# Designs tried in a protein design chat: miniprotein binders against q6w4x9r395to579. Part 1

No score or structure here was measured in a lab: all are predicted.

Target 1, 185 residues: q6w4x9r395to579
Amino acid sequence: GHCSLEGGSFVTTFDARPYRFHGTCTYILLQSPQLPEDGALMAVYDKSGVSHSETSLVAVVYLSRQDKIVISQDEVVTNNGEAKWLPYKTRNITVFRQTSTHLQMATSFGLELVVQLRPIFQAYVTVGPQFRGQTRGLCGNFNGDTTDDFTTSMGIAEGTASLFVDSWRAGNCPAALERETDPCS
Positions, changes and structure headers below are counted from each chain's first letter, unless a header gives other numbers.
F, E and O stand for the ipSAE by ESMFold2-Fast, ESMFold2 and OpenDDE, each averaged over both directions (binder to target, target to binder). V2 = 0.75 x the mean of E and O + 0.25 x the DockQ between their complexes.
[cut] marks letters that were taken out.

## First folded at step 1 (miniprotein)

Design t1 (at its last look DockQ between E and O 0.24; V2 from the best seeds 0.00; counts 0 for: pae E 21.6 > 1.5, pTM E .264 < .8, other shape alone 8.495 > 2.5, unsure alone 55.682 < 70, SAP 78.644 > 70)
Fold by OpenDDE base, look of step 1:
Structure t1 (fold): chain B 185 residues (1-185), chain A 86 residues (1-86)
Amino acid sequence: as target 1 above (185 residues)
Amino acid sequence: DPEEIKKLLEAIEKLAELAKKLGVDPEPFYERLIYQLKNYPETFEHILAALEDYIHALKLRGISPEEAIRELLEILKKLAEKLKEE
């Protein structure tokens, strides 16, 4: 399964459903029992301009009971808030520079993350087949059905992206705004 | 790629000589770099990019360019020393 966060406000789920939203919060991208130690992947969005539609991805966070890894444009920060030199390696996670503009987080448990730092901060999430039907969050449920990707944290299927996205907020943030735009644009 | 490693070591040595003039100490980065060089020597360019990113990060945290350079040089020095021991 491949989930992408592109263009600042575009998301494509594991089931290849594209949608767009504008929010300034931390959202759960991926939760799964397949992630060890209650692991979760999250996305941090912030304002990139003065209008409500000017939002962008600014960081990706992997959080578990053992590890906290924050990947932003300028640094990789771990549990203690310390910026780390790359490559950074834990027990089952390695963060390294893939290219001059791309970082990669490789894991031993079937999660891969590629982050494009420039010119646009974008993220690409890949999960193994063992994750099928066992994922939740903004990246969807990876069950091959695009029609139910907007399943909220409470297990309710929503018809709009805004309500769906809001259900996956990791904190108290303003409501997301929905905008129907072609993610390929 | 032995040639790249050699080139890196030479560069590090030159920087280390320059660093001796400035005096600073950082720890876990060295081991990771060594590991990376041993197992993935083809990543030399990526390592350099990582170092540049780190320097930038230091600047963002209020560390002066001179101090950032000093820090980098010290890191490289330590790395060179460890690589020589292996």
Scores: ipSAE 0.000, ipTM 0.179, lowest interface PAE 10.9, mean pLDDT 80
Fold by ESMFold2, look of step 1:
Structure t1 (fold): chain B 185 residues (1-185), chain A 86 residues (1-86)
Amino acid sequence: as target 1 above (185 residues)
Amino acid sequence: DPEEIKKLLEAIEKLAELAKKLGVDPEPFYERLIYQLKNYPETFEHILAALEDYIHALKLRGISPEEAIRELLEILKKLAEKLKEE
């Protein structure tokens, strides 16, 4: 299965359903029992232009109980907040530079992530057949049926990408969504 | 093995430049470089490619590549002398 995050905030699911969204948050791309240590792959989007609807991918995060690997638009790779030179290995994950423009995260559990650094920051997720029917998140459920790929975090199939994407927000996004209020005036 | 030593010296030269541009203390950079080269020898050419592209990106940003490379080469030569003694 293949899932892609391409410029202009375009996503194509494991079942090949394309959609676009505009948001400034961290989103869950992929959750699955096939990922060890409660692992999840996440995408970070931020403003990329002068209009409120221009957003782009700025980082991809692999989070588990042991690791928080961040591959960012600034071409810096961290684990648990510490910068790492490539190649970087853990017990079951290797991050290395595939080419001058691409980084790769390879794993022993069937997840592969390829990140294009230039000219546009993009990500390509590949999962092995053991993930079939066992994925959740922005990359869809990988069940061969595009009609339910917009299944929310509550298990509800939505007809629009925006409601689906909003349901997969991970964590708090106060810097992007918060307006300062002064109660002393 | 002389060719592998040449590749190691070239990688050290280019990786130290990257660490300097990231604003990292040179001493931890040398430790990380040695660790990566010892533990991931089969991916050595990926490190070289990353360094070459980073130097090219500095040219695009208008940073003088000669100034950055000269300073980095001096640091790497001192590191290479330490590795050669060991």
Scores: ipSAE 0.000, ipTM 0.082, lowest interface PAE 21.6, mean pLDDT 66
ESMFold2 (binder alone), look of step 1: mean pLDDT 56; pTM 0.361

## First folded at step 2 (miniprotein)

Design t2 (at its last look DockQ between E and O 0.02; V2 from the best seeds 0.00; counts 0 for: pae O 7.8 > 1.5, pTM O .737 < .8, other shape alone 3.671 > 2.5, unsure alone 67.971 < 70, placed apart)
Fold by OpenDDE base, look of step 2:
Structure t2 (fold): chain B 185 residues (1-185), chain A 81 residues (1-81)
Amino acid sequence: as target 1 above (185 residues)
Amino acid sequence: DSEELKKYAEEHAKMLLRPGSVFARAHATVDPEPFYKRLVYQLANYPETFEHIVAALEDYIHAVSLRGVDLPGWREEVPEL
């Protein structure tokens, strides 16, 4: 399963459903019992301009009981608030530079993250087949059905992206705005 | 080895911060320690090629610009690394 966060406000779920939103919050991208130690992948969005439609991804966070790994747009990688030199390895996670413009977080439990630093801060999430039907968050439920990807944190299927996205907020933030736009446009 | 990379980055940072350099001037205008640490950190993550160093510096320049510090002419000083 491949989930992408592109163009500042575009998401493509594991089931390949594209959608767009504008929000300035931290959102749960991926939660799954397949992630050890109550692990979750999160995305931090912030304002990138003056208008409400000018929002962008500014950081990706992997949070577990043991680690809080933050990859920020300024290329600082931290774990539990401490800056880490690359390549950085903890028990089952390695963060390293893939290319001049890409960082990668590799794991031993079937999660891969590639972060494009330039020209736009973007993220690409890959999960193994063991995650099928067991994922939650903005990346969807990875069950091969795009029609139920907008399942909220409470297990309710929403028809719009905004309510879906808002349900996955990790904090108290303004409501997200929805645009039905092709992420390739 | 992260420690080796750090040492490598520190060496490059010292070269960039040579007397009279734009980097040195910039560091002198603000609290130098956080900037130095940031510079070393970014350089350590781009140690492989000249292009990587340039990329690291671009990121650094961007970062410090957000704090109100500009580094005009920095590109001309990079070949000395």
Scores: ipSAE 0.015, ipTM 0.296, lowest interface PAE 7.8, mean pLDDT 86
Fold by ESMFold2, look of step 2:
Structure t2 (fold): chain B 185 residues (1-185), chain A 81 residues (1-81)
Amino acid sequence: as target 1 above (185 residues)
Amino acid sequence: DSEELKKYAEEHAKMLLRPGSVFARAHATVDPEPFYKRLVYQLANYPETFEHIVAALEDYIHAVSLRGVDLPGWREEVPEL
């Protein structure tokens, strides 16, 4: 399954459902029982400077009980707050430079993340077939059907991307919908 | 400049919508409009990057394939590539 986070805050789910949102928060991209140690993949969005209301991806975070790996726009990779030289390897995760513009995080548990650093910061998430029907978050539920990809953290299918995205905020942040209604934008 | 870039982007992204394109067989299965809008945005903001064109087309092909329609060899039928 493939999920993409592209410039302009465009997202395409594992079931190929495209949507767009704007918000300044950390969001849960992917949770699954297939990820070890309560692992989750998260995305950080911030204002892009294109307009008052537009946001863009600024970092991707893999968080588990053992690791907090951050890959950010400044091209620095950290684990648990410490900067790491590439290639960087833990027991089940390797982060390396795939090309002059792309980094890759490969894992032994079927998660692969490719981050494009330039010309714009984008991310591409790939999961193995064992994840089918076993995912939740902004990348959807990977069940082959787009009608329930906007399922919230409470398990409720929503009709709009804004309510769906808001439900996947990690921590205290303003709701994405409220930011998009600013009349000054 | 931004209006000129938008016209450029729309002209190049039309391949997803055009009835005579290789993608036209799939339009009844997957609405190309969201993919078109994303491609227009990307080309208008990053016009020198062919990677956005390839990515948008691959995303559409993937969405179509998940729903049982195959367009094998589509790359050879897109002259802009």
Scores: ipSAE 0.167, ipTM 0.578, lowest interface PAE 5.0, mean pLDDT 80
ESMFold2 (binder alone), look of step 2: mean pLDDT 68; pTM 0.577

## First folded at step 3 (miniprotein)

Design t3 (at its last look DockQ between E and O 0.03; V2 from the best seeds 0.00; counts 0 for: pae E 21.4 > 1.5, pTM E .300 < .8, other shape alone 7.773 > 2.5, unsure alone 52.967 < 70, placed apart)
Fold by ESMFold2, look of step 3:
Structure t3 (fold): chain B 185 residues (1-185), chain A 97 residues (1-97)
Amino acid sequence: as target 1 above (185 residues)
Amino acid sequence: SPEEKIKELAELIKKLAEALKELGDPEKAIEFLKEALELLKEALKLDPENPEAWLEYILAALEDYARALERLGDLDEAIRLLEELAKAIEELKKELE
């Protein structure tokens, strides 16, 4: 299963459903019982370009009871607020520089994250087959059916990306901008 | 074989850590050795059937280690050992092509 965050504002789900959104918030990208310690992967978006309506990916966060690993566009990696020299390893997680432009977070629990730092901050999420049918968030539910990939945090399938994306906000922040919605829906 | 080559890489990294103890910060050298050895072990777990991928990220990790060593000063022996390690990795990569 592959989920990607590309071009600053484009998402492709584990079931290969593409969509686009703009919003200034932290969003839940992936939750699953397969992630230990109540783990979740989150994506942070902020303003970009000359328009106040345009946003792009600025950081990816892995959060669990024990860790808060932040990989940001400034190329700084932190865990629980402390900057870390790469390679950085915990019992279950290794973060290392894959190339001059890419970082990788590898785990023992079937999650892999590759972050492109330049020229555009992008993220690629890979999960093993044990995650099939057991994911929630912006990356969809990984059940092989694109018709319900826009399932909200309340379990309701929506027809628009904006309502779906707004339901996955991880904090108190404004709703997604209405200027542009998913061109593929 | 790739596993024999990984053992050779581990031994070169150990020699590099020993050189760092003689030339600079011995605690940094110990941390370098521990992290490099663990990264090599985890590389085998990530993509054991795709050696070219793990060789590329080992090369990227060596670049980070070289920059860390340069922050410690002029370490000619450490640079020489990094060159030997990079050559060993490139030979393994070519053998797998």
Scores: ipSAE 0.000, ipTM 0.093, lowest interface PAE 21.4, mean pLDDT 69
Fold by OpenDDE base, look of step 3:
Structure t3 (fold): chain B 185 residues (1-185), chain A 97 residues (1-97)
Amino acid sequence: as target 1 above (185 residues)
Amino acid sequence: SPEEKIKELAELIKKLAEALKELGDPEKAIEFLKEALELLKEALKLDPENPEAWLEYILAALEDYARALERLGDLDEAIRLLEELAKAIEELKKELE
């Protein structure tokens, strides 16, 4: 499954459902029992302009009981607030520079993250087939059915992205704005 | 065929997991892992229409597993990871069929 966060506010789920939202919060992208130590991948969005529609991805965070890895626009990888030099290695996670503009987080448990730092901060999440039907968050449920991708944290399938996205907030943030658009168009 | 290679790889991974579980022989496990990696590389070369991204991902994961085995010495974790990888490969195989 491939989930992409592109263009500042566009998301394409593992099931290839595109949607757009504007929010300034940290959202859970991916949770799964396949992630060890209660791991979760999260996306941090912030204002990129003056209008409500000017929001963008500013960081990606992997958080587990053992690790907190933050990849931000500053090209800094931090673990629990500590800046780390690349390559950074944990027990089963490695973060390294793939190119001058791309970082990669490789894992031994079927999660891969590629982050484009410039010119636009974008993220690409790949999960192994073992994750099929076992994912939740903004990246969807990876079951081959796009119609239920907007399943909330409470397990309710929503028809629109707004409530879906809001349900996956990791903190107390304002409600997200929604626009249903095809980022591939 | 690439599918056959993937199947073989899956079997090797399973054997690896079994070896680790039953024999506690990390050296043998590493051997199987290396063989699996080679098969995967071959599969990537033989079928350009294969979802290369998936295969590359799996390759990377396998490499990580190898490193984990060497670094962690945690057989239980290694077994778990290998089993998951095997499952993933099997699923990928099905997708390729």
Scores: ipSAE 0.000, ipTM 0.162, lowest interface PAE 13.8, mean pLDDT 81
ESMFold2 (binder alone), look of step 3: mean pLDDT 53; pTM 0.344

## First folded at step 4 (miniprotein)

Design t4 (at its last look DockQ between E and O 0.08; V2 from the best seeds 0.00; counts 0 for: pae E 12.9 > 1.5, pTM E .473 < .8, unsure alone 64.624 < 70, placed apart)
Fold by OpenDDE base, look of step 4:
Structure t4 (fold): chain B 185 residues (1-185), chain A 82 residues (1-82)
Amino acid sequence: as target 1 above (185 residues)
Amino acid sequence: SPEELKELVEALEKLAEALKKLGDLPFAERLIYQAKNYPETFEHIVAALEDYAHALKLRGDVEEAKRLLELAKKIAEELKKE
């Protein structure tokens, strides 16, 4: 499964459903029992301009009971608040420079993250087949059905992205603005 | 019209080239695919380009952002003719 966060507001789920939203919060991208130590992948969005529609991805966070790895748009990598030099390796996670403009977080448990630093900050999430039907968050449920990708944190399938996105907020933030890009919408 | 379609295709090609130069070919391809197969979503494509430009501006590439906004505007104008 491949999930992408592109263009500041464009998201493509593991099931290949595209949608867009504008928000200035931290959102859960991926939560799964397949992630060890209660792991979750999250995305941090912030204002990129003066209007509510001017928001963009500014950081990606992997959070578990043991680690809080943050990859920010300024190329700073931290774990539990401490800056780390690359390549950085924990028990089952390695963060390294893939190219001059890309960082990669590799894991031993079937999660891969590629972060594009330039020209804009973008993220690409890949999960193994063991994650099928066992994922939650903005990246969807990875079950091959695009029609139920907008399942909220409470297990309710929404027809539009707005309530779906808001349900995956990791903190108290304003409601997101949503613009559906699905041709069936 | 055929002429309008031609202009739209040219605009999309320019967009694709611009994004390719920036290293965002996959994103460009997604947008182009959507434009070609689902023209009813062109307004969303334009909006996506605007969002990209804003993000680009945030990263300090103001001139390129302006160029992308102009391309988006051109596409939007062509779409309005239909």
Scores: ipSAE 0.578, ipTM 0.814, lowest interface PAE 0.8, mean pLDDT 91
Fold by ESMFold2, look of step 4:
Structure t4 (fold): chain B 185 residues (1-185), chain A 82 residues (1-82)
Amino acid sequence: as target 1 above (185 residues)
Amino acid sequence: SPEELKELVEALEKLAEALKKLGDLPFAERLIYQAKNYPETFEHIVAALEDYAHALKLRGDVEEAKRLLELAKKIAEELKKE
């Protein structure tokens, strides 16, 4: 299964459902019982500087009870707030430079993250087949069906990306800006 | 039917060109992939275009937002087979 964060604010789920959103917050990309120690993958979005409403990916965070690995657009990798030289290895996670423009976080538990640092900060999440039907978050539920990929943190399937994305905020931050743009038929 | 398929392909080609002009080609490719492989989910395609149009209006790109909403409506009409 592949999930991607591209072009500032474009997302494609594990079931290949595309959407776009704007928001300034940390969002949960992926939760799963397959991730050890209550692990979650999160994405941080902030203003892109083009307009108040335009946002882009600025960091990806892997958080568990043991680790808080941050890969940020300033190209610094930290764990629990301490900067790390690459390659960086823990018991079950290895972070290394894949190419001059890409970093990779590989794990023993079936999660792989590739981060493009330049020219645009983008992220690509790959999970093994053991994750099928067992994911939650912005990357969807990985059940082979796109109709319920917009399932909120409360388990409600929504018809719009804005409501879905807002439900996956981590921490105290404003809801994604939403305006009625669909004309009446 | 063949007529429904032809109209859908034409609408998708217009969508791809519009999004390419906006610099969002990866988004266009993913919407087209979705429409071709999962046509029964046309509400999600329309919702994705509406979300994008909302973002354009907030950026001040009101005319392009209107154009994308009309394309979403046209795509929805072509996908009503189920």
Scores: ipSAE 0.000, ipTM 0.223, lowest interface PAE 12.9, mean pLDDT 73
ESMFold2 (binder alone), look of step 4: mean pLDDT 65; pTM 0.500

## First folded at step 5 (miniprotein)

Design t5 (at its last look DockQ between E and O 0.52; V2 from the best seeds 0.00; counts 0 for: pae E 2.5 > 1.5, pTM O .719 < .8, other shape alone 8.471 > 2.5, unsure alone 55.896 < 70)
Fold by ESMFold2, look of step 5:
Structure t5 (fold): chain B 185 residues (1-185), chain A 84 residues (1-84)
Amino acid sequence: as target 1 above (185 residues)
Amino acid sequence: SPEELKELVEALEKLAEALKKLGDLPFAERLIEAAKEYPEDFEAIVAALEDYAHALKLRGDVEEAKRLLELAKKIAEELKKLEE
C-alpha cells in the first residue's frame, strides 16, 4: 500500500483517495498493530505564510516506545532528540540517504518511508500487505474501499477531510482548514 | 463534452512538463490521475498545485512559482467545465 504527502498539503491514502488540508499541528499518519512497540508514523505541518490556512509539511516522525525518529525539512535526522549521522541503524530500522534529494527509512516490519527534500519537502509511505485492513490515521484504513478512508479516531466515517484530519491531531492545535477562500479581486 | 475534456488534458500535460523540469513528475502524475478519477474535487487538486507553487516561492524560485500559479488558474477553469 502507498500513501503520499505531496505539494505541501496534498495527501493520497493507501486506498488512493486524494485530499488536501491546512493545519499547524502534528498529525497521526499511520497507526497499526503491525508496527512494533506501539509505533506510529506522524506528520508535522506548520505555517508556510502569514495565514494559518497556508501550511506545509515540515517533518515526518516515527514514534514508538523505543524511538522518536524525526526527519525534518532542514535535512537533519534525530532519534530521541539526538542528531544522527547517516546511515543510521537500529535493530530493525535503517535511515540512509537514497539520493542527493531523498532520504529513506527502511524497516524489518514492512514499513518504508522515503522523504524528498527538494524541490519541496514530500513524503512517501509504503507498507506491506500484512497491513491491509489494519491501519488508522491520515493515510486511511487500507481496506480497499475509498468510501470509508475518512474514518476518524472515534471510528466515524466523515464526508469531509476537515473533520477527519482534526480527529487525528496528536496535540493541542488549531482546527484544520480544507482550503483558503480566494475572493475574486 | 469531448472538447472540454481535450482542453483539460492539454492543461494537465503542460503541468506534467513543468513539474518534470522541476524534478517532481510523480506529483504531476498523481494530480493528473486525481483529476481523471475525482473531477468533482477540482478545488483540492488546484489548491495542491497552488501550495506547491507557494513552497517554490519560499525557496526563491519565484518565476517558476508564478508560472505554476498561471497553470493552476487554467486547470481550474477547465475543471469547472466538467462540473455538472
Scores: ipSAE 0.421, ipTM 0.762, lowest interface PAE 2.5, mean pLDDT 81
Fold by OpenDDE base, look of step 5:
Structure t5 (fold): chain B 185 residues (1-185), chain A 84 residues (1-84)
Amino acid sequence: as target 1 above (185 residues)
Amino acid sequence: SPEELKELVEALEKLAEALKKLGDLPFAERLIEAAKEYPEDFEAIVAALEDYAHALKLRGDVEEAKRLLELAKKIAEELKKLEE
């Protein structure tokens, strides 16, 4: 399964459903029992302009009971809040520079993350087949059905992205603006 | 019309080329596919491009941002014509 966060506000789920939103919060991208130590992948969005519709991805965070890794455009920060030289390696996670503009987080448990640093900050999430039907968050549920990708944190399937996205906020933030690409919308 | 379709294709190709130069060909491809699949949803396509342009502008790439905004406008116009 491949999930992408592109263009500042454009998301494509594991099931290949595209949608758009504007928010300035931290959101859960991926939760799964397949992630060890209660791991979760999160996305941090912030203002990129003066209007509410000018928002963009500014960081990706992997958080578990064992590790906290924050990848931003300028640095990789770990549990102690310090920037680390690459490559950085933990027990089952490695972060390294893939190209001059791309970082990669490789894991031993079927999660891969590629982060594009320039010209804009974008992220690409890949999960193994063992994750099928066992994911939740902004990347969807990876079950091959696009119609139920907008399932909230409470397990309710929404017809639009707005309530779906808001349900996956990791803090107290303003409500998101949304525009989904769906023939029924 | 055939002429309108031709213009749209050309606009999309220019967009793809522009994004390719920036290293964002996959994103361009997804937008193009979205446009083909949902030509009536031109506003969403334009909005996505505008967001991208704003991000570029924030990074200091003002000229490229302007170019993308112009392309977005052109795409919107052509998509709108196809909707009619």
Scores: ipSAE 0.308, ipTM 0.675, lowest interface PAE 1.5, mean pLDDT 87
ESMFold2 (binder alone), look of step 5: mean pLDDT 56; pTM 0.341

## First folded at step 6 (miniprotein)

Design t6 (at its last look DockQ between E and O 0.53; V2 from the best seeds 0.00; counts 0 for: pae E 4.3 > 1.5, pTM E .605 < .8, unsure alone 67.078 < 70)
Fold by OpenDDE base, look of step 6:
Structure t6 (fold): chain B 185 residues (1-185), chain A 84 residues (1-84)
Amino acid sequence: as target 1 above (185 residues)
Amino acid sequence: SPEELKELLKALEELAKALKELGDLPFAERLIEMAKEYPESFKAILAALKDYAHALKYRGDVEEAERLLKLAEKIAEKLEKLEE
């Protein structure tokens, strides 16, 4: 499964459903029992302009009981708040420079993350087949059905992206703006 | 109409080309694919491109951002004319 965060507001789920949102919060991209140590992948969005509709991805966070790995748009990689030099390796996670403009987080448990640093900050999430039907978050449920990708954290299927996205906030943040959030609707 | 769609796709390809030049080939390809599969989503695609430009501007690439915005605006104008 491939999930992407592109263009500052554009998301494509594991099931290839595209949608858009504008928010300034940390959102859960991926939760799964397949991630060890209660692992979760999250995305941090912030203002990218003067208007509320100008928001973009500024960091990606992998959080588990043991690690809090943050890859930020300024190419700083931290774990548990400490800056780390690349390549950085933990027990089952490696963060390294893939290209001049791309960083990669490789794992031993079927999660891969590629982060594009320039020209804009974008992220590409890949999960193995063992994750099929066992994912939740902004990247969807990876079950081959796009119609139920907007399932909230409470297990309710939403018709629009706004409530879906808001349900996956990791903190107390303002509600996401809905502006043509589902191009396929 | 098929002819109108063709014109819109050509316009989108120009934007996609600009994105490719910036190194965002995957995103460009997805936008093109989406436009082909869902022509009705073209307006949303343009909106996404504007967001991209804004993100680009925020990262300091003001000149390229403005170029993309201008292109997007031109395409939007064409789209509006076709919808009339």
Scores: ipSAE 0.700, ipTM 0.860, lowest interface PAE 0.7, mean pLDDT 92
Fold by ESMFold2, look of step 6:
Structure t6 (fold): chain B 185 residues (1-185), chain A 84 residues (1-84)
Amino acid sequence: as target 1 above (185 residues)
Amino acid sequence: SPEELKELLKALEELAKALKELGDLPFAERLIEMAKEYPESFKAILAALKDYAHALKYRGDVEEAERLLKLAEKIAEKLEKLEE
């Protein structure tokens, strides 16, 4: 299964359903019982301009009970807050520089992440067939049916991307304030 | 209509070339393939490309970003003619 985060705001699910969103938060891309140690893959989006619709991917996070691996657009890789030199290897995970513009996180549990650092920060998620029907998050449920890929964290299938994406917010994202609206619109 | 589709595909090929020169040809090829298979997704693809160009401009690649924006506008115009 393939899921991609491209074009600043463009997502394609494991079932090939494309959608767009704009936000400045951390979102759950993928949760699955196939990921050890309660693992999850998350995406961090931030402003890339002055308007609310100018947001882009700035980091990808793999989080489990053992590790918090952050791969960020400044090309720094951390685990549990400590910067790591590449190649970086744990028991089940290897992060290495694939090319001058791409980093790869390879795992023994069927998850692969390729991060494009340039020209802009993009991410490509690949999961093995054992994940079929067992995923949740922005990458969808991998069940071969695009009509329910917008299933929220509460299990409700939505017809639009906005409610779906909002339900997968994680972390301490600031609430919208009046002065955070209308910056130049 | 067939002539309009040919012109749309030509514009998409110019986009792919521009993204290849930037180092992002696989994304361009995927966008073209999806546009051929799912015309209803084409507007979302164009909007994502515009967001791509904004991110590129923010990183300081202004000339390349403006080239992509011009190509996106060209593709959008040809898509609107096909929808007539």
Scores: ipSAE 0.184, ipTM 0.580, lowest interface PAE 4.3, mean pLDDT 77
ESMFold2 (binder alone), look of step 6: mean pLDDT 67; pTM 0.541

